# VHH binders against Sulfite reductase [NADPH] flavoprotein alpha-component (cysJ): the designs that were tried, part 1

Scores and structures below are computed, not measured.

Target 1, 215 residues: Sulfite reductase [NADPH] flavoprotein alpha-component (cysJ), of Buchnera aphidicola subsp. Schizaphis graminum (q8k9d3r237to451)
Amino acid sequence: YKPAVATVLLNQKITGRNSTKDVHHIELDITNSNIVYTPGDALGVWYQNSSQLIKQILKLLSIRISDKVKVKDKIITIFEALKKNFELTTNTKHIIQKYTDVTQNKFLKKIISDNKKLNNYVKKTPLLKMIYDHPKKLSSQQLISILRPLKPRLYSISSSQSEMNDEVHITVGVVKKQISGTIHLGGSSSYLSQFLKIDDSVKIFVEEKSNFRLP
Unless a header shows other numbers, all headers, positions and changes below count from the first letter of the chain; Kabat numbers aren't used for antibody chains.
ipSAE, averaged over its two directions, is called F for ESMFold2-Fast, E for ESMFold2 and O for OpenDDE. V2 adds 0.75 times the mean of E and O to 0.25 times the DockQ between the complexes of E and O.
Where letters were taken out, [cut] stands.
Atom coordinates printed by the task and the answers are left out, and those that the model quotes come from them; centres of patches stay.

## First folded at step 6 (VHH; framework vhh_7pa5_2)

Design m04 (from k3 with D100T L101F)
Fold by ESMFold2-Fast, scan of step 6:
Structure m04 (fold): chain B 215 residues (1-215), chain A 120 residues (1-120)
Amino acid sequence: as target 1 above (215 residues)
Amino acid sequence: QVQLVESGGGMVQPGGSLRLSCAASGFTFSDYAMSWVRRAPGKGPEWVSTISGSGDSTSYADSVKGRFTISRDNAKNTLYLQMNSLKPEDTALYYCAKETFEWGEGYFSWGQGTQVTVSS
């Protein structure tokens, strides 16, 4: 099957929650999508990175927003590539190693040479913080060589298609964490809870329960 | 893989009682706060109650406080909602919900819901 496009019918914060437990109920119109699901199936959702996050990263790396990059078989701006094609919120050991290689940063070289230090650094340092702490002028092509492709996120489906024909419902909790005085939000959960509005379009697919549970 | 299965809903007259259950699997149940959320016909979702992972602290929406009791059995990975003195306005689909407040990406899991109808 191919991914389908759904329209947002409802995006509501669940009432009575305290501010540390930001939970949203999202309802999507799947009319004419040919989507079929059962309760307990997962909904895959493609998200976009925030323009503010993209601009911060590009500024720290001295990259112009209009610079061109090759992604698959297309030439697009680095801004569009970072918005739609790459994950920008999560740091990994692999990203740290690649960033160290392209920057030749002496501090990061010491981190990656010691497995215990690398494990501790990954746990405490999001991608933006690593770039902020260790900025370096990079080309747009060097930047995308470090990053991971943006993958859809999976959310448990809470609706029943027999009762909610042409709709699919999910619940999204917004993950917030303060590190070094800066609040960091999860990529897809932030997109779904804070930025997705009624009548917006979102790209989705269904992952059947058996495939999700028994990979 | 997180799974939540609600049960115990049904039809009851005003003033009656029902006990809802949620069977949880795929995660360390005792490490996470659990919640009940409901959706009345034609309304948006309403948070009902939350219980801490240990069971030591609970909170309730003003609309249900004093009538509903949330509890959990961590040995059986089961969440409960005891509903007493039910009112017609309690009619809703009730969902069991798991929250994650860890660093980075997280997603929220909940089940299919169980229907509660309060009418005479």
Scores: ipSAE 0.000, ipTM 0.198, lowest interface PAE 14.7, mean pLDDT 78

Design m05 (from k3 with D100T L101I)
Fold by ESMFold2-Fast, scan of step 6:
Structure m05 (fold): chain B 215 residues (1-215), chain A 120 residues (1-120)
Amino acid sequence: as target 1 above (215 residues)
Amino acid sequence: QVQLVESGGGMVQPGGSLRLSCAASGFTFSDYAMSWVRRAPGKGPEWVSTISGSGDSTSYADSVKGRFTISRDNAKNTLYLQMNSLKPEDTALYYCAKETIEWGEGYFSWGQGTQVTVSS
């Protein structure tokens, strides 16, 4: 991949017939980026987790935002680590097993001992909900030991470079879930639709689909 | 609680037709938009079609438009996908999905799927 930094030119909410869907059209300036794309290619976007989500997780686990953690031989605050280095929205069987191990939670031990219960639980329970239902004081290092590294997210490119040489356009659907009266937001889609503003910078790359290019 | 059971898949030659069904239970079927999503071997999920709760509005992926028709029977809690003029590239596991907004996932409450294989 050839990573580049793009500047936000436009971020507009668009809605179709289904008014419950939150969809955004985003235009990015790729001038001087040396980025080249063709129809059918995807845009990879590096995102950051919201401060609100990070603070909620830390409060439930009784972790101070100023606590330090070691990430790849660098010592940074837990807040900075969660903002840029770890995925915070998706739950997996592996994360559930790790969280059960560090918390020694009796309910979760019964869940992981039964493949049917574990499959059902992971489908219904995002990370924040599991922590909310089963809070436990953890160290910052224990927390990051259960989390997965943040990976860029791929979006279909909706623009043509032959018509817009200096721009790339994407359409992003916002992912939300309401749990116990609180709205919980997806990572990349929330960052792109709600938090990324005009003139902000975002790190991107193009994933070429050579076998699927239009003739 | 939400249960979705797909059926109607099978093997068919290019140009053939199949009709998929999805039996839904555990929720008020007519209150929710329903979708068909497919996963080809080695690929991620691709949205195919959506129908509103009332059945009054439908939408389709460009790859299937004009060939596939989505419909529903709210009295029977059943979703359908009529697939005509099938192509080898339509080969995939087809899932019935209740539209909801989820954490980083395209669709929630997918069924087990029904396999469609289009080959000569």
Scores: ipSAE 0.000, ipTM 0.104, lowest interface PAE 15.3, mean pLDDT 77

Design m20 (from k3 with E99Y D100T)
Fold by ESMFold2-Fast, scan of step 6:
Structure m20 (fold): chain B 215 residues (1-215), chain A 120 residues (1-120)
Amino acid sequence: as target 1 above (215 residues)
Amino acid sequence: QVQLVESGGGMVQPGGSLRLSCAASGFTFSDYAMSWVRRAPGKGPEWVSTISGSGDSTSYADSVKGRFTISRDNAKNTLYLQMNSLKPEDTALYYCAKYTLEWGEGYFSWGQGTQVTVSS
């Protein structure tokens, strides 16, 4: 990838009052970025995990925010590692297996011993839910050993560079958050729709149409 | 149709004890982890404690470790929080919380809360 840093020009909610989804139109300034895109290309965006999600996970696992971990030859806080280096929203069979091994959880051992149960569990259970349902004191190093690296997310480019040579526009959908008494969970879509403000910087790249493949 | 009803709050002096209860209905209680979350006046929600569906695993916020004990009675669909050595800083509205997965999104549901006031 040829990553660049873009500045947020606009972040506008475009869905109506009766919508079940919150949709945002985001415009990014790519002036002097050397970014070139063509119709059909996608925009890759590096996102950061929310501080609230990180704090919830660390509390459930009895880990101090200031604990140190080694990531890619650097020693950083677990909070910084979870914010920028690891994916925290998706569960996988591999993560379930590793979490079961480090926690020795009796329920999860029954799940992983049966391929049909494991397939059903991974389909229905995001990472936070598994940790919430089966909390256990872990070290910071044990936690990062079960997580997968954070990878950028791809969004369809809605602008034309021939018309807007210094801008790229994307549309980001988020599930509606206004359920009485609930805490909404989200990854990159929440980062882009809720947390990005005008003049904020975001790390991006262009994924060319020829390299983009659906399932 | 998840319904959570907290009770057992009240006024107590520092060093006192209270036991909170949460009556759960509308779901298979023993299949889900349950939490206690509190909100002090003018502050956001603070997670207090969680217990696994089976009751085999528990976790606590550092501010309450050694003083509070979470437990459950799956036969009665009831969650408990035993609060000992209460401090003025424990004054808050206490909520019973359940994690819910809907539309592929995870979120917490909580009840109306029960008020705990610790003052001399």
Scores: ipSAE 0.000, ipTM 0.135, lowest interface PAE 17.3, mean pLDDT 78

Design m26 (from k3 with L101Y E102G)
Fold by ESMFold2-Fast, scan of step 6:
Structure m26 (fold): chain B 215 residues (1-215), chain A 120 residues (1-120)
Amino acid sequence: as target 1 above (215 residues)
Amino acid sequence: QVQLVESGGGMVQPGGSLRLSCAASGFTFSDYAMSWVRRAPGKGPEWVSTISGSGDSTSYADSVKGRFTISRDNAKNTLYLQMNSLKPEDTALYYCAKEDYGWGEGYFSWGQGTQVTVSS
């Protein structure tokens, strides 16, 4: 796919009377982008991790924001790498196993030795919470070795190109979970609903509906 | 830009009390849940308490239930933590945190922290 840059025209919370759902309607300007879509196609959106989340993780692991790392044969700061190249919100069994290995944490070793405990832990423990509960000094290279790549998210296109000149519209439901009295929000849905403002730029591509793998 | 400034820490004997404050600016304070988080020497950060934007709901870590009370004054953009029956185990640097994205998403804004030392 060929990524394009779109400009935000509208970002509005859609609320009916007595609605309990947090849903946002987002309109993007695709003028001069060469983007073509049909109803039912999906819009891929690249998001970025928040600077605050990155700083929290780095502080807990005693890593300097200016430390350098190698990503895709480029030397960049750990801060830039975490902002654009790695997923920082979701925990996985693989991440837990790698984090346990690099930290040698006794509690986590007990968790990973029991498949039932590991399954329970991954369901209730986001990445940041695991690091908060079990911090350890790491190198920047050790940190990125345990993380997974940041991937764009797909959203169903709600507009028709024949009706809307040079616009694409999506509807985004804000993803949230409550763990230990705290609300946890999805990375891309939070970026789109709360951080993306009118006149901001966002990187996008179109995924044709015929390319979706049906379950 | 979000700014949080903690104060009210100090040294106290076991069984004593302290009241921590957090002055918030750069956002609509009443729209956001706020938390207190602490870090003891040689340990990882521990979540202590959360209060909803309206102040109608609160939650506490098991280690502080019945001893600590979280509250807020939305007119003054200030978060509080009343700490009673303090124990040596409560010795830590205490941080104020904004919870737009919670733990898993990590849109927290940490202040400089305020030191609480419980010793005789």
Scores: ipSAE 0.000, ipTM 0.095, lowest interface PAE 15.3, mean pLDDT 77

Design r01 (from m01 with S35H)
Fold by ESMFold2-Fast, scan of step 6:
Structure r01 (fold): chain B 215 residues (1-215), chain A 120 residues (1-120)
Amino acid sequence: as target 1 above (215 residues)
Amino acid sequence: QVQLVESGGGMVQPGGSLRLSCAASGFTFSDYAMHWVRRAPGKGPEWVSTISGSGDSTSYADSVKGRFTISRDNAKNTLYLQMNSLKPEDTALYYCAKETYTWGEGYFSWGQGTQVTVSS
């Protein structure tokens, strides 16, 4: 793939009256990017986790924002690592198992011992919710040991390059889950819909149709 | 492996009618809400209509309400848009869209689109 940096031209909510969907139309300037695409290709977007989400997680785990961690070949702050290097919104069976091991949490041990309970728990419990319900003091290195690397997210391209030569357009549905009275936002969808502003830069690449797979 | 194939577009005069179809494959059609979204030249995509997986609930953009009707045939894995009282402003490429939400992200899968031109 050939990563490029695009500038946000437009980020608008496009849902009409009586719609149950919260959908955003995003237009990106790809001038001088050498990006080539066809309608139906996917746009990969590198996103960053919100500072608020990071601070909430660190507070629940009693981790100091300035603590240093080793990520591959680099020593950086836990804050920077969580912002750019790790996925923080999606829970997985692997994460639940690792968090249970590190915390020795009795409730979570019961969950992971039963495949039906684990499947149900992972579907309804985002990472923040699990940590909120079962907080434990961890080191910054323990935290990153349970997390997954942040991967770019793919969105279907709705524009045609023949009509919009220097732009690429995507449509993003906002992911929100309400659990125990709290709204939990998706990482990529919240970044694109709420945090990405006009004139912001975003790192992107094009994935051809033949390689596109739904999650 | 989601595949959406739109058809039924064409040129009509103002006040005319067209019926768009979308043949869906690669997923359990009845489990998903389906959408029609359009894009006029030089404009971004505009949401037009939504229908629930069962077909029991529908929603429309104000600009098309009362003129367009969304429907589906779950036995045939086909989505429809009946467009009546067409206006020049309805000229656009019309896309059948499946919205997929996974924890942490959401996006649309689009077909190739079908062109509707309303001109006198």
Scores: ipSAE 0.000, ipTM 0.163, lowest interface PAE 14.2, mean pLDDT 77

Design r02 (from m01 with S35A T50Y)
Fold by ESMFold2-Fast, scan of step 6:
Structure r02 (fold): chain B 215 residues (1-215), chain A 120 residues (1-120)
Amino acid sequence: as target 1 above (215 residues)
Amino acid sequence: QVQLVESGGGMVQPGGSLRLSCAASGFTFSDYAMAWVRRAPGKGPEWVSYISGSGDSTSYADSVKGRFTISRDNAKNTLYLQMNSLKPEDTALYYCAKETYTWGEGYFSWGQGTQVTVSS
């Protein structure tokens, strides 16, 4: 996947009848990008994690924002690493196993010892909630060792290139989950709807329909 | 395992109406936005309509605005598309699609589609 850089032309909140949800229509300028698409192709978008989410996680694990980590061949702050390089919203069985091993948490050890309990736990427990329920002082290097690389998200393209040669349009709903009294925001949908502004740059690519799970 | 089963397609004359249904299972239906996507013979897929998890926000492709209405029943885990004033250009296989957070799952989930044919 070779990324192109697009500029945000429009990020418009769409209001439905009696709607309490946040849905956005986003228009991106792809002039000089060499991007070619057909309606129904997907747009891959690289997003960044919110500063608020990063600060919450770091506080729970007693990690300083300025702590340094090695990512690939570079030394950067843990804050920058979490902003651009790691997925922070999704929990997986592998992450739960790694977090259990690093923390030596007795409750989580019982969870991972039973495949049925582990399956139930991963379905109902996002990463932030697991950390909140079972906080432990970690080094920044220990934290990144349990996380997955941040990967782009796919959105259906709603525009037609024959009508809008230099633009690509997508529609994004803000995903919010309330778990144990706390609201958890989706990474990509929150980035696109709440944080991307007119004239911002975003890294994108096109995924052809033949590579989708659409029969 | 996410499962989506579309139904309600058929043959109809221009100006007629059809209501499509999608029965969803394997995930918490109300937590995810849903969409309808169609593929006409010899054409690529076209996004048709979108609805938020709560059902409060909707959007439509320009080709169907004012004619189609998307809705959902979260108690029954079912997505609907009411299609009015059907045109020959609406002839396509219609797919139910689920939004996702994860790379590789994509915006589309599995469904076999339901055929809509508009002709005299």
Scores: ipSAE 0.000, ipTM 0.135, lowest interface PAE 15.5, mean pLDDT 76

Design r03 (from m01 with S35N)
Fold by ESMFold2-Fast, scan of step 6:
Structure r03 (fold): chain B 215 residues (1-215), chain A 120 residues (1-120)
Amino acid sequence: as target 1 above (215 residues)
Amino acid sequence: QVQLVESGGGMVQPGGSLRLSCAASGFTFSDYAMNWVRRAPGKGPEWVSTISGSGDSTSYADSVKGRFTISRDNAKNTLYLQMNSLKPEDTALYYCAKETYTWGEGYFSWGQGTQVTVSS
């Protein structure tokens, strides 16, 4: 489906105070969006990376916020590119291999040479932690060459359109991991639960679930 | 795909009892904590209860503690909520909710809910 813009009606923590989980119920106004959904469909949400995370990464790599990069034949600041166009929270084997190549880091070269060590490293080491442990001066263009494009994230729809025609509801758990004394927040979950406020606009689409229909 | 199907709701008099069930499919049920959440008319959603994947740990909202019991049967992929001493204030649509966490992402999957009405 074509992306639509929804307005936030409610963003409320539903988990009790004695729970270890932060769970948020989010209600979005889809009036005039032309969005239609059925039970079992998922809501795709475009999110943005936090300014704090971007600044930390750029500082570790000695990159100026105002530096320019080319993204899909468009010249924008590295800050804008990292905010809207690239995923910054998840580490992958491919990212680790690319980061190792551009940095020529001897420790990481040993990690990528052993599949078991690489599997263990990627499970325990988010992108920020890898950069923090192994900082290196990079150009802005080198940085974006190792990163994945930001993709919308899918959330299960908890509302029924027949009962809530102008609204779509999702429930989001806040992902926090503590690694080496540092709290690492999830990208989409932290955006939706911590940063998205009432009256804010968010880009969405519906992903339909295929079902077998009998006559 | 995750599917959660609630059942067992209905109309009951104050002081009565109901048992809700949630049939889960599309994921490894025993690996996830499960929740009951309710939404009363004109109110936002209220968390009711949580049970760990193993079933060894449970927690309850103060409003239902001592009256409701959450349980699960991992062999049958089914979540339960035993509701005793029901009050008019317990009137709500009750949802079964599964939590999913991956690196950088988290969300809940909810069923369509089952209506509980407590009235004289």
Scores: ipSAE 0.000, ipTM 0.202, lowest interface PAE 14.8, mean pLDDT 78

Design r05 (from m01 with S59Y)
Fold by ESMFold2-Fast, scan of step 6:
Structure r05 (fold): chain B 215 residues (1-215), chain A 120 residues (1-120)
Amino acid sequence: as target 1 above (215 residues)
Amino acid sequence: QVQLVESGGGMVQPGGSLRLSCAASGFTFSDYAMSWVRRAPGKGPEWVSTISGSGDSTYYADSVKGRFTISRDNAKNTLYLQMNSLKPEDTALYYCAKETYTWGEGYFSWGQGTQVTVSS
């Protein structure tokens, strides 16, 4: 696929009055991008982690923003790595196990030794909350060894290029869950629906259904 | 520590106006989009409005479009909601909300809320 940069033309909520469902129609300008698509193709969208979230995590782990790490055979700052290369919000059983191993945290060792406790913990505890509750000095390399790579999210393309020419349109449902008075939002869907503004740039690519499309 | 303190609620008659304020501290205010979320008695939370970190983009629930205006003063770390043409259905506890994780799955931090009651 060929990554391209698109500009936001429209970001509009399309759900009705008193609806708990949050759905947005997003239009992106792909002029001069060399993007080609057909209806039914998927639009991949890259999002970036906020500088504030990164600074919070680094402070809790006593890591300097300027520390260097090796990512995909390149040496970059931990700040740049966390901004563009790693997912920072979702907790998983694998992440909890890795964090427990690296920190040797006694509380987390009890959690991972019991499948029922681990299932309950992962359901209720986002990554930042686990780190906040159980901070430990880590190296930058130890931190990235725990994290998952940031992957683009795929959305179904609703526009036709023959009709819209230099635009691609997607519909995004905002994922949110409430746990004990807190609303949990999906990263990519929150980025696209609530935080991405008109004239902002977003990195995209098209994923074709090549297995089901005639040459 | 993130702190959000809402104020400006009260009792008002239908057709009246109120201006809500939220004093934010403990984070770089201009780096975050901010939202107003409300909860009516016996109902779940309803998103009302969001403003981008720069203040250049605003988004509204259909139920409040044309009546409410969200704004912010980044120099004062303050979020506002101007509420005009208030209706009985606007009666709720109003929360100033900040996403704890900006680009990933996470949760909103919000304050104690400020009560808005629209009654004749």
Scores: ipSAE 0.000, ipTM 0.117, lowest interface PAE 15.6, mean pLDDT 76

Design r06 (from m01 with D31S D56G)
Fold by ESMFold2-Fast, scan of step 6:
Structure r06 (fold): chain B 215 residues (1-215), chain A 120 residues (1-120)
Amino acid sequence: as target 1 above (215 residues)
Amino acid sequence: QVQLVESGGGMVQPGGSLRLSCAASGFTFSSYAMSWVRRAPGKGPEWVSTISGSGGSTSYADSVKGRFTISRDNAKNTLYLQMNSLKPEDTALYYCAKETYTWGEGYFSWGQGTQVTVSS
């Protein structure tokens, strides 16, 4: 994918205070980007994880924010790596298995030994909750070894290029899960709805409809 | 497959009235809050009003309070916006919007919108 950099023109909540959900309408300036889209295309967006989420994870694992890790061919801080290079919100069976191996946690070993228990656990337990319930001191390198690379997320384009003056518009529903009295936010939707502000830059690309399969 | 079709726009003089409609299909209409959003020429979208799924709760932008009334008919899967005392500043494309819960999913239809023009 060839990324272009767009500037945020608008990021507006489009539901009232009495709504049970949070929906944002986001408008991006694509002037001079050479981006072309048609109805049915999707917009890929690169996002960043929240500083608060990163700090919570690092504290639970007794990792210093300034610790260094090797990502690809670069040495960067664990904070920068978690901000830009790794997915931190979704738990998967593979992550649970890797976390179990690195921690040697007895409870999690029983979970991964039974496919039914593992399926139930992954549905109910976000990454942060698993770490919170079963904390263990890890090195920064051990932490990144269990995480998935951060990939751009696809959003349906709600604008028509012929009608919008060098703009692309998306509508983003904010993913919130309430588990054991705690609110867990989605990575991409939280970034787009809560953290991305007017005049901010965001990396994007267009996914043609022939390649895009809606859920 | 969400479909929202707006209608009822037109040209009207200042102080006039219009009633907008939005015909909804492809989802359980009464289970979702619905909103009206407008876009004036050269400006970004402005939230206008929201109504809860049951119709028991409504809210309005300060610019339209006392002049506009949002309502819904769940038996007909239709959302309405009654617009009174229209001003030139109300000139915009008006869109019907559905509350969404799906990760990465947007409105596959903001509709085509319905144009409201207030001019003398």
Scores: ipSAE 0.000, ipTM 0.127, lowest interface PAE 15.7, mean pLDDT 77

Design r08 (from m01 with G53Y)
Fold by ESMFold2-Fast, scan of step 6:
Structure r08 (fold): chain B 215 residues (1-215), chain A 120 residues (1-120)
Amino acid sequence: as target 1 above (215 residues)
Amino acid sequence: QVQLVESGGGMVQPGGSLRLSCAASGFTFSDYAMSWVRRAPGKGPEWVSTISYSGDSTSYADSVKGRFTISRDNAKNTLYLQMNSLKPEDTALYYCAKETYTWGEGYFSWGQGTQVTVSS
C-alpha cells in the first residue's frame, strides 16, 4: 500500500437509535494524493489514542507522563509512545496473562488458571477496567511490555471514485461500554468519531479487495 | 465468538432468482459494514457487494450491478443478498463477511458459505 495524508471534509453523527452508541459518516479529501480505489476496497486509517485515556492509565499505574521508554530503537516519552505506538482499548488473554505476571495479582492469577473464567473475563473487561480494578505501580518499560502495537484500522469504502473523484467516504460505529460508572471507548472508532474534526489531517492507505482471507 | 451462518443457496435455472441470508451472532451486528464474497471452483475469492453499518450506502461489483441487491435488518442481526437474473457465471460458494478493523488480520471474518448453482 502507499500511505497518504487526507483532510477531513465532513464528520457527522447519523444515528442515536441505541442510547449506548453513535455512528458517523466521514468524508475525506484525497485531492492530489495519488490515491486510487475501487468499490469493495478498504480504507486503512492510522489513529491516535486520546490524551484523556493515556492520562487515566498512567495515573492508575503511578507513571509520570514524562518518563522515557525505548520503542523501535528510539527513546521517547511514555505519553508519546502510548499516543502513537500502542493499542490501549482492547483486552486480550495474552495481555491479561502478562499483566497478572507483572502485578502478581492474586485475583487475576485465579482467572488465568481457568480457561472458562479467562474467556468470560476478557469478554467483559476492557483494558482500562482491568487496570482500574487492579491498580499497581509499574515502570513505563513494564507497561509497554504488556501492550500490543497499534495497527492501522480498515474501514469499508462506501463511495465510488468514478462519482466522487477527489473524496473517499467511510462509516464508523462508535463503541461505548459503561462499566463500574466509567465510559470505555474504542480506540479507532473514538478517534474518528469524536476527536477528528473538519480540516484535520489523517494518515490513510487503500487496501485492495484482493487481500480477502478465507477461513 | 463471531459466528456467521449463510443460507438460501440452491440450484436455479438461468434468469431465475435466489435470496441469500446470513445470521450473525457474537458481535454487535449494527456496528459493522457487511459484505458478500463468492468463490467459484478453482478461482480466487471475488468481492460481490458491501453495505454500510446503517444500510444507507451500498456498493457492487460491476459483474452483478443492477441484478443483485444487498440489504440488512439490524433488529434481526441478518444480512441479505437478493439475486435476480442469475447467469451460469454466478455459480459459486457465497460467503457472508464481517469487516475487521485490524490490518494484518485481513479484511474479513466470514462464515462457511452457501452454494449457488445456475444451470439448465
Scores: ipSAE 0.000, ipTM 0.204, lowest interface PAE 14.5, mean pLDDT 78

